# VHH binders against Transcriptional regulatory protein CitT (citT), part 6

Target 1, 230 residues: Transcriptional regulatory protein CitT (citT), of Halalkalibacterium halodurans (q9rc52)
Amino acid sequence: MTKLYKVLIIEDDFRVAQIQEQMVNDHPYFHVISTCRTGGEALDYLSEKAAALDLILLDVYIPDVKGLELLWAIREKFRDVDIMMVTAAKEVDTVQEALRGGIIDYLLKPVQKEVLHQRLDAYVQKRELFGERRQVSQEELDQLRQVQVRVQVGETPLPKGIDRLTLEKVVNALEEAETQGLTAMEGARLIGASRSTVRRYFEYLIHTKKAKAEVNYGDVGRPERRYFLC

## First folded at step 6 (VHH; framework vhh_gocatamig_d2)

Design s62 (from i6 with R103E)
Fold by ESMFold2-Fast, scan of step 6:
Structure s62 (fold): chain B 230 residues (1-230), chain A 119 residues (1-119)
Amino acid sequence: as target 1 above (230 residues)
Amino acid sequence: EVQLVESGGGLVQPGGSLTLSCAASGFTFSSYALAWYRQAPGKKRELVAGITSGGSTIYMDSVKGRFTISRDNAKNSVYLQMNSLRAEDTAVYYCAKFGPYEELDFDYWGQGTLVTVSS
């Protein structure tokens, strides 16, 4: 039941770090052992724990470091840990410099679980091909592989927490609202669900590029988020 | 439906201690981050402490060293141990679950528990 590869996440946004941690931990061969918010915190952690680490997920923007300084510092002192970079924008020059700095791969924000898992699968294959892997028993490896579920690309089930009938109701409500759009509260009243549930479905539609949101700053003290079908 | 139920709030004097508890249901508890937020009258809600599914923690600067967040996956509970309480810690404290990435929900909130630090 022990996972093979140990991951450190370096990401200043707590929510983004949690999402990445959840995605990594959903992979049968990987386990996040810590998350760090700053370069200083990360370097302190590595000074004590680098030998236990296989992979770092490194955000390009960390507030207490400039540019790729943290990447270079890690490479100089902790060269046996692999680094996969996460970036908010596809910046050719930044990616090229990071590749020269010895990263094994990069991901674009927002990180997609399926893309991350494909990169993690490739990492496992690379480590096994070259014999660079954690020392585990063959029985443990067999058990971990046995738990892995294979999902076909041609089958697109809805994610957990998104019900098709509720999704259809949410889409129908947005269609009726047309150019006016709906707030999460208005949608909740229309379909008879909680505000948090309707917000979840609205954000899912944005994620799948079927809806968009605009913020109305007309109300003092609180911006209002309004959702529209694309 | 996701439900979060806070308890443990009350009146304490400055320098006192309280432990807040949050009982969660309606989701796979071990897979998600939980957080404690607080809101004082006339102010916006602010993140006090968070704990990831793997146990990594984050704290607001003003509470670091005084507060400790912890979780018990077997009991579907998250806790906030508050020591050396100050008048400025007076607020309604809310337990929050961050939504899963696929759902893109920002937060699910409990009803809150009042903490009053005064003489």
Scores: ipSAE 0.000, ipTM 0.329, lowest interface PAE 11.6, mean pLDDT 76

Design s63 (from i6 with R103S)
Fold by ESMFold2-Fast, scan of step 6:
Structure s63 (fold): chain B 230 residues (1-230), chain A 119 residues (1-119)
Amino acid sequence: as target 1 above (230 residues)
Amino acid sequence: EVQLVESGGGLVQPGGSLTLSCAASGFTFSSYALAWYRQAPGKKRELVAGITSGGSTIYMDSVKGRFTISRDNAKNSVYLQMNSLRAEDTAVYYCAKFGPYESLDFDYWGQGTLVTVSS
């Protein structure tokens, strides 16, 4: 029987939490049941719902707690819930210190959907290996220990809906625009694609840290985004 | 094609109430967070309230305790119940949806609905 794993996200940035929730929910075996913005909210939630949870995605920096104190508070009170940390590259050493406390794994910000799904797949395999009637070999334990210290590295493959040829055209258009940048509509006119298509490619480039956007929130009735290569 | 259509705006006296509705189509509604933004003349567009696919909510400080965001996945709709309205709440209110590659802003916007709080 396929097991549905229940996830809690602890992340103070609402937009980041929503992106992570969408990525988790896109996995066939995982479902986010709540998000918390502070350590206090998380501890209150866990006091009522910890038995229903399988996994926590925990940001290393939560504003109402110092350093890893929230991780340690959760481990002290809720030992049966697995924790996967989300951390900036500069903070990896801090998270590695916490691995002595038995966290499952960690992810680097910005979280890539494909990397998250690989870690969630590894988590499913780990849970099946450590099921109640499963004997685990030393080789399997070594593999699982390695997974706990893994970081996301290398290129992500092109996601569904991003075509290499179209991506190259979009990058070339942004490069030709230089410091002036392009709106999605301007890019659409230059490459002969729809505005929604070009916007999707621009947002992908931002996600991969190859572009940035600036927004004019003036009196035009809606924000206008202008995109630039980094 | 993603579409967001707001309704429920109007003229109301200070201390009054309004309920805004946003009807969504063109995407799997239950899988996405939705939010309400507002923009007053001469001001930056600001986040008023947000609700995740799991039902967690966020509010800007000035509306906390007065406004309530909710969603109905069966009706593909998100709502903003506004109580104890103040003149400073006068703005065009926009429904917005986050996209999978959106880090700091929303992917899609509705056309907006005007809320005027005055005597």
Scores: ipSAE 0.000, ipTM 0.222, lowest interface PAE 15.3, mean pLDDT 75

Design s64 (from i6 with R103G)
Fold by ESMFold2-Fast, scan of step 6:
Structure s64 (fold): chain B 230 residues (1-230), chain A 119 residues (1-119)
Amino acid sequence: as target 1 above (230 residues)
Amino acid sequence: EVQLVESGGGLVQPGGSLTLSCAASGFTFSSYALAWYRQAPGKKRELVAGITSGGSTIYMDSVKGRFTISRDNAKNSVYLQMNSLRAEDTAVYYCAKFGPYEGLDFDYWGQGTLVTVSS
C-alpha cells in the first residue's frame, strides 16, 4: 500500500502556515500532523513525535533561531526525518550549505501549490525508489542530482517585500556612497523611504551576498550599522 | 521608529545575580521575538538568549540553567535574569529585535548595558 507521508510545518506566521497546511493536505499522499511557530516548539515536538514524521517543511528564518542553527539541531538529533526548506530570499551559499546538511529540497516564498505538489511528487518517487530496495542506477542518481542543481540555478524572482525599483534605488545609493557606506537613516533620506524600509533592503542585500555591514562601537555609545556594497 | 533601552547592568562578584531589563517602543511588541546579545572587547556579538512572541525560549549553551529570559507584553519589556555569574559573562549586553529577515543580521539594537563580573 502507498504510504501516507506525515508532515510537520515549522513557520512563525500562522496565516502562511495555514495556507501551506491546506496545500500539503490537498496532495493525496501527504498529511500535516502539526504546525510549530518556533525552533523551541519544533525541537520539543520532535522529541515526542519524530518517529511518526516523514517530512518537515522548515522556514529558513525562524525568529528564535539564527541562520541554519535549527536545521543543524534537527539533523544532529533527528536523522530519520527529511527536511524541505522554505525561504523568502535567495542565497546560493545558504542553500548549498543546507543541501550539504542533508535537506532533500527547497522552495521559494510565496509558495505556489503546483510547485509544492511537484516537489512532493518528486519526494514520493525518491522514497519509492529507495524504500522498495530496487537497484539505483547511476543514471537515476544523476537525474536526482540534476533536479536539485536546476532548482538552485534557475531561481531568479525577488522575494515578497522587495520591490525591483526600490531595490535599484537602494543599490544606486550604496554605489554613490562608495567606501563611506550608508546607515539605514542616511539611505532613507537619500531614497525618500522610511528607515525600516531601507533597512529591509539593506538586509536583503546582505542575505544575497551583495552587501556587508560594519558596526561602529566608538565615540557615540549607541552601535551604528553602516552598509557597503561588495 | 524602533527603540530598545536596556538597564540593570553593573558590577557584581562571581556567583552573584543581576536582572537586565529592556523597554521597547515603535513596534507591536507582542508580535515579535526579542533577544539578548552580548559583546566583550575585541569579540563579535553573540546571542545569549531569545524569546518568541509565544514565549518559547532559546539559550546559548554556556548560560543554560543560569540565565532566564522572560517578557511582559503589557509593559513592552523583555528581561534577562542572570544567576551564578562568571568572569567570562563580563560584556556589554544588548537588547535586539529580529530584522526584516528574521534570524539574520539586524540593526534594531539598544545602546547596551555593561555587566562586569569581578572579585
Scores: ipSAE 0.000, ipTM 0.136, lowest interface PAE 15.6, mean pLDDT 74

Design s65 (from i6 with R103Y)
Fold by ESMFold2-Fast, scan of step 6:
Structure s65 (fold): chain B 230 residues (1-230), chain A 119 residues (1-119)
Amino acid sequence: as target 1 above (230 residues)
Amino acid sequence: EVQLVESGGGLVQPGGSLTLSCAASGFTFSSYALAWYRQAPGKKRELVAGITSGGSTIYMDSVKGRFTISRDNAKNSVYLQMNSLRAEDTAVYYCAKFGPYEYLDFDYWGQGTLVTVSS
């Protein structure tokens, strides 16, 4: 029942790729079989070895290809290999395009071993789920792929200026902060968005009664608001 | 602070029944899918059953027809009704939350509840 999952890393920075390789290989069920530094090298490798691969860790910033062009090229030719994106992208549009391109997950740089291993564990669960069940509900499939859910019966559409993918990133950042909460500036750093954007999403969550804020007046600077999930 | 607290485990004979409960706090319970996982000594942690925010369920093949997952949004709780228990069901059972962007996260696991099926 157990199988070893084979991983390809596509990352132009050799040192970053080595760190990612060590983190992946530290997981008992995953093994990196190759590391490619360019899109051309990756496509050549996949032409020979795609059938032996389970998962690709794909960096958004590969210099020989523009943005998500490599993702689209891989999806056109090698549909059976799962892709997890690794990105320092500041814009939610990059994540949206990657999800539309069929990636199973994404990670923010710098990659933390604990977060990577949680994603790899989720990948194992997903593989077991699909192996045991031929049909999966649309809602569950969307959650497993972390895909934006289209408007469904009983769900309220999001207002203008609030994007579902960005909202989910904001909620996840608040969940990770737990009892400590986040200021708008801290959230901006974690999410890779502007302070004004994150503040807008935090305020939306307060409006929908999914978050709360408290003010710390003890600081020597101006009073700051910290946001917490309810 | 996201917290998941499992209860209901114990020693039961083959063919017996147990109901596991998971009490959740620190997040908007009704908006998330939840799942039960189990881990036996020397084995990997595996998905047993899942329930979406809308109430759709999924089960691993070996428990279909025997286990039932359910949720109570008013009580922020998810349940696993286990019937016709077998020795192979012996494991520590964990409750887990699924986020739309995040899959299973160790920070969102409970401490687990031990189920021992033995005669």
Scores: ipSAE 0.000, ipTM 0.101, lowest interface PAE 19.0, mean pLDDT 73

Design s66 (from i6 with R103A)
Fold by ESMFold2-Fast, scan of step 6:
Structure s66 (fold): chain B 230 residues (1-230), chain A 119 residues (1-119)
Amino acid sequence: as target 1 above (230 residues)
Amino acid sequence: EVQLVESGGGLVQPGGSLTLSCAASGFTFSSYALAWYRQAPGKKRELVAGITSGGSTIYMDSVKGRFTISRDNAKNSVYLQMNSLRAEDTAVYYCAKFGPYEALDFDYWGQGTLVTVSS
């Protein structure tokens, strides 16, 4: 029917990838055709399917590659696929290297659906301008480049249901627990919030790769989830 | 409103096969990722296999090559085909749907179906 831009997500966290896939698929012009958890999977996929692909959402931290090596590998071999980088890092060096690697834009984790959709709208505009007009004015190119380097450093809002003050309390509690970690119930007692609220904040920190969880058993048949800062 | 109903569990001999089914309702099935978890007696609940809305799959190392997850969007169902079953695969298997990260509930679970691999 109308044009759909085909998206590949490269993200090592299954839940994060699923959330990003839902947000992309909620946009009328975009559809995720695959997700890959490792650089090896991504390069194998691209070797066979790059021609059908328009855009990659690429996480900075993929376990089987160092730093931005995957970005450089993709840029070297698959030049016609656009890359939008998704990162938890606000480091200038990482951003500068990614921009030199030819990415079209980047987003800070946790990705907000509204912000992602604004970037996807800008991408559609760029593709339609280049597809509809073989001659593009310098002003149009400057505008598109300006949008491409629009960085969200320090400006990414927290998702609904996550309060900045409560998040700081949760992070502080996890820091004080060190290697011992906290269960949602222990965190609830320390912070003065409900168990389900603290669990939501802990899961948000896992989503943003700032925490990890391990399951252990305090009682037989009752799994206990314990959270730790990364 | 979200409902997940598992079926297909049972007793099987080592080396046998079973197909688990999960019937889903209360959400736009084609738009969400689904997963199979399992919990053996005295052990933690673990992710066995997952499938995204786009069809990408994830497997636990010990089941790779033996288990296959698939989905049928027309039937609002997700399946786990289990081949070459081992005693260590004995567990209650749960179907799960991931919720949005900003919600109170990140996951929705079914009631589970028991798989026993025994001579």
Scores: ipSAE 0.000, ipTM 0.250, lowest interface PAE 15.9, mean pLDDT 75

Design s67 (from i6 with L104F)
Fold by ESMFold2-Fast, scan of step 6:
Structure s67 (fold): chain B 230 residues (1-230), chain A 119 residues (1-119)
Amino acid sequence: as target 1 above (230 residues)
Amino acid sequence: EVQLVESGGGLVQPGGSLTLSCAASGFTFSSYALAWYRQAPGKKRELVAGITSGGSTIYMDSVKGRFTISRDNAKNSVYLQMNSLRAEDTAVYYCAKFGPYERFDFDYWGQGTLVTVSS
């Protein structure tokens, strides 16, 4: 093992935090040492334990502080801890502002284990490069810049019939449903859209491997399709 | 087969203390988050306290400073130390294991242990 990187998760939803912790701990080189639910808890934790931390996974939406405001507060006092932001789909300006604030990467919710692990692998490579190498080659610098550019402009154009605002509402509804999931009818009620519209967005998320579906049998004598974020 | 078995419930007076235990089997205990929930008659189940695989904890506001959740990975057990008990703490307490989000698995529940706080 090259080094065991210590991670702090800042996320107000206990189940989402547990999912992220499981994904991080499944990586051989990373271990979550704490989870904080609020910005206040995070700043208190960092005042005592920042020296033990390598990486923070920081949600943009936490109860007591806007994520960018918390980012700036952390950067004022805890410069040696790297930050990776986790958020629902955002405008380019928000991502750019976070990158200027010194985050090393940006992850879109729902967090996919494969994507997270690719980012963590890149992080290990960066730490090894700067830790072990006296000189950094131009090719290595180019690779590091490519990773940042990829994060910054990683937004995929949406197909026709899929609206970004509606997609964000659908993803948010599925996130809030956690492991319980949603039927197309339940989703339609929550976001104020038709059942057929919500089904189209759910199927799009399955196509992009962001969601999965299960069939439940029994009560009404017909199968019911229920959707979950991956 | 995932199995959770709660113990330690009983009758106590207001201001008293109890320690609940949950013995787990059928999974790699150290890799998962565990939680204590409670359900009073006529009410929905509510999260009392949770502990992640890394040892981070969360608590319901009404129990902060009174209850402490802990885990012992060598014994595959999670505990809830309850101090300064109040009548409103009366409930059946359940131990729960959370499945990873990437999988089909839902929360697993134990059978529960009854805590009664009364004079």
Scores: ipSAE 0.000, ipTM 0.221, lowest interface PAE 16.7, mean pLDDT 74

Design s68 (from i6 with L104Y)
Fold by ESMFold2-Fast, scan of step 6:
Structure s68 (fold): chain B 230 residues (1-230), chain A 119 residues (1-119)
Amino acid sequence: as target 1 above (230 residues)
Amino acid sequence: EVQLVESGGGLVQPGGSLTLSCAASGFTFSSYALAWYRQAPGKKRELVAGITSGGSTIYMDSVKGRFTISRDNAKNSVYLQMNSLRAEDTAVYYCAKFGPYERYDFDYWGQGTLVTVSS
């Protein structure tokens, strides 16, 4: 890929921003196009240049607004720009909450070049596989599903109605679904079993504290239960 | 229109010295920070040195002790004194203005000035 990803740094400390800029620019596929010191400067810049921008490195704390508050302002107006938060250790819980709101990643201060480059490499891989203007090949999708995780339950007898081979298939299906999870119907289609059978295995995994379930409220007016590995 | 014009580049042997100059127009020079960037063949553009409106300076680690950035507000100019030059310093050097957006877009760089460190 010949694409250069354009980066905006939002950081009030000139020295910290320039160290981050140098680290970013040392990556062959990334280029910092601007650095802003305040939320006001950043919002003004984005109003003119958001379409040319791929990624923001956003400090959690800046003088005129807290980084999390600025995150919500940016996401409301500029949804096509990805955000990585740069945070002190004491703010990690706040950033974890922001991850549920759709930031791409976060970095701990002081930023280490190797860690930053690892995250930038992952970002490039994600953009090339799933980003706009790219046709994703079946081979590339298969690569993302290379690793299968199997639950070891050999020491405990399985209850009546739970087959070890089927349990292994259920666990593998949930693992491959990653953060998006599976409904009982989706699991049934992947495993080749009935919905009621897959639901029984999902509930067994919940009982053994290896899975959890969430209900999707409000979508199309009907709740839907989704299952995730813990 | 903001204009920044670099000069002073040239061919120099390792261990030599050069002084780069940047002449600025189109803005209130004394109110803004300025910086020197460089771009080596096949590499990304990187910050070399910066100087704030108040005179505070910052340097890339590999040039600390060898390069000195300075400004002359009466002449609307910023300078980069480069000593003990190394082959790794070979690059096109660009001057940049820092304002409400500390911007580094190519559209703002003009031609730059080439520094070649070679025997």
Scores: ipSAE 0.000, ipTM 0.091, lowest interface PAE 19.2, mean pLDDT 73

Design s69 (from i6 with L104I)
Fold by ESMFold2-Fast, scan of step 6:
Structure s69 (fold): chain B 230 residues (1-230), chain A 119 residues (1-119)
Amino acid sequence: as target 1 above (230 residues)
Amino acid sequence: EVQLVESGGGLVQPGGSLTLSCAASGFTFSSYALAWYRQAPGKKRELVAGITSGGSTIYMDSVKGRFTISRDNAKNSVYLQMNSLRAEDTAVYYCAKFGPYERIDFDYWGQGTLVTVSS
């Protein structure tokens, strides 16, 4: 016997909802138990059935709700239910607001069956490995969503002079340095880039609140600026 | 304090078998999922197998049918039976446990046990 996870679809377009329901039901571990066309229907359903529900597929555009108000309402009242958002646009603002609202993952329309099934497989692994976890903090959900969103939103805009591949190398070098941190020169040697380039990437990470820098004036007499992930 | 202690690693020829054991202490063992990860030099740490409190199992594709994860709640132990070993299985193997509010990565790791598959 295969375990079945219970899914709610919130989508106002009947045709789109039917396609999503078929894709979900084609997965051996998942079954759609209901579909809702409005925010009112969804909140009423959750008031009775949230305890039996594992996952919500939530469309951004619902007729009786403005913006992400439905996402926020669900997260305020039903924090134990996981949400995967389905959106027609890759927008930084939409993604950021959804992360604040507590999504576990998101998908771009048109939804591809193979992509959806890969996400559902990953969801099964997380549920089983986390051992019947019933309650999660907002901080922990943010951490989980950061991993999922980072993989799916490869087009997050970067400023001029910051290359994604180089940025990943810089972040990896700082992660490997742990509590010791890195100077721009040490980072340059590890990555194979110029000192000035690495310093620019380090300063970008500080600007985005991903890193910090400390200056130490010790026995060597020369102040040394070291960078750390935070 | 949570502690995980791995044992059972060693040198084995291709096609051989090994059983890894992990002895756990410092938490209610029967209530938590446990997993085996491995890391070869220069590679990222990867999930090999996991087992939930209820006994459900997860395996990476390359070990399905060759490896079996099991648990013994009376002994606070989790095991990895490895059959038909290949050179690619050479790695340090880690036992892992995670808590209710910790990161997606496993929150507690053992010291690791080295498995070397060579002729």
Scores: ipSAE 0.000, ipTM 0.109, lowest interface PAE 17.4, mean pLDDT 73

Design s7 (from i6 with G55D S56T)
Fold by ESMFold2-Fast, scan of step 6:
Structure s7 (fold): chain B 230 residues (1-230), chain A 119 residues (1-119)
Amino acid sequence: as target 1 above (230 residues)
Amino acid sequence: EVQLVESGGGLVQPGGSLTLSCAASGFTFSSYALAWYRQAPGKKRELVAGITSGDTTIYMDSVKGRFTISRDNAKNSVYLQMNSLRAEDTAVYYCAKFGPYERLDFDYWGQGTLVTVSS
């Protein structure tokens, strides 16, 4: 058995790092190759080993630097390594800055094994499918563009209210959302269109077998419909 | 029953070397992190070195480059190789285990082995 993804843990608490390492190593596709206690150690390690790394688990609070400053330093110098932040706080400003820093996910302490494994599963699916999805999505988009051109020539009518430029924006938004998907409201905000318009495009993609939808229930039981690219 | 038994302590001159051993029983050794702590009289116990179930190591800043922690899963043992010893390294050294899914138990500590560094 071979472990595909190499992980670095940056965490100053030895016990916390060990718990995280064991949880990661319990996953069939992930292996922790090192842990670092300080930002200086992490940057030194990355200067030699970054090419072998896939993912960093980075604590927000590291003794010699603020976690976000370390994130920015890593992003500037080691752009091919993905980062997942681990934090004890659920702060809007911290989350927004981390997302702007290009992290792939955000975990709250205390880390639960099942939650971590779900995130790692999503990461595997994203890594394996992202290149495939970009390639497949690009080819499918090209086919949709050709269908659009032919429909305008009159061979097959395009449904009223479906526009090529808007369709391209909708497909791109769903592709970027990847495993998380989008609600019609979230899509509307990203594209700059009305909720009703985005929902119409999502439903069109479902009819053409390019997207799927799933319903989730919240605390009150109100269903939320999320859309995903197939 | 978790048991950790330290050995290898003794009197050594500054600049000398010493190897500590910890023999473990009562748990699945390969699944747990092991660590060496030390405590000088009147001081708190401090982490000297640790080794995870995946063989990742960590060291206290003052011992980096001088001490090496290792484990032998076939022998259920963890070791601390101490080189370039200093008077400040004088302490009782303790072996401890840490699990990924279990609370820290009071019985996980060994009895300790004394290391004295003096001329």
Scores: ipSAE 0.000, ipTM 0.237, lowest interface PAE 16.9, mean pLDDT 74

Design s70 (from i6 with L104M)
Fold by ESMFold2-Fast, scan of step 6:
Structure s70 (fold): chain B 230 residues (1-230), chain A 119 residues (1-119)
Amino acid sequence: as target 1 above (230 residues)
Amino acid sequence: EVQLVESGGGLVQPGGSLTLSCAASGFTFSSYALAWYRQAPGKKRELVAGITSGGSTIYMDSVKGRFTISRDNAKNSVYLQMNSLRAEDTAVYYCAKFGPYERMDFDYWGQGTLVTVSS
C-alpha cells in the first residue's frame, strides 16, 4: 500500500524552495513538511523530526556547508532518511560520485515538474517493494541482512585516512563479489584505486568486524589474501 | 527513472555461444560500474562478471576465459559474451547497476533473460 511521504527541502534560495515545494505537493503521495535554508537549520530540524521524514531534497549550494559535507553529516546521524540531490549541470560529476555514497538519485536545475514526478514515482515503487512487503523470498531476506551489516558499518565514526565515499565503494565491491570475495588488486581494479588504498580499507573493515580475510595456502604460486563481508 | 533491460538469452547447446545485452537508462551510465549476475532455480543470485566505469573487469572463477564483459558508453549498454557454454551456466541472467552499500533498494536489477544450455 502507498503512504503519504514526508519531504524536507534544503535550499537557500527562497523562490527556488517555493517552486520545489509546490511541485512536490502537487504529487498525490508526497508532502513537504518543512524547508531549511542552511545546513545548521537542517541538522537542527532532523535532530527533532527525522523519524517523521522519508525524503530530503538537498541542494549542493548551501551557504554554511558544501552539499557533500551536509550529505555525509546527514548519512552519519540520520540513516533512515533518503536523500535526492538537486544540482546544476556543472556539479553533475560531483553528485554522480555522491550517488555511490548513498543518495537515491539526483535532479538537474532547473527542476522540471515532470522529471521530479518521475523520480518520485520511482521512489514510491522502491518503498512499496522493500518497505511495505509482507512476504519476501529467501534471497531478498539474505540481501536485506547484508544491508543491515553495511548500515552498522556506516554508523561507525571514521578514522583518519578512511574516506566515507571510498569506503562505500569498497563495501559495494565486496558485496558484489559475494562468497567469492576480492583480493586487494581485484578491488583496486573494480573501484579505480590503488592496491594499497583498497587494502587499507579492507583492513579497516576487518578491524570493525565487518569483513574477514582468508589466505589460499593451497594455490599454485604465491598465496593470495581474499576479503569477504561478514 | 532507472531502467535496465536485458536481451539475448535463449536455448543453446553445450559448447555454444550467446551474447547478452543490457540497455540502461535513467542515470549517467559512464559514471557507474555494472555487473552481470545469474540465478539458477533454488540457488542464490551470484556475480558472474563486473565492469567499472574505467573499464576494468572482474569475473567469477568458473567463467574466466569463457565470458567477456564489455560496455559501450555511447549506447548506454553493457554486454556479456558467453563462449564454451556448459550445462551449469543455465540460469536467469540479470544486469545490475552498483548501488550504495547502505540501501538494498538503491541497487537496480533488470527483468532478467533466461539462458538454457541443453541438448
Scores: ipSAE 0.000, ipTM 0.085, lowest interface PAE 20.4, mean pLDDT 74

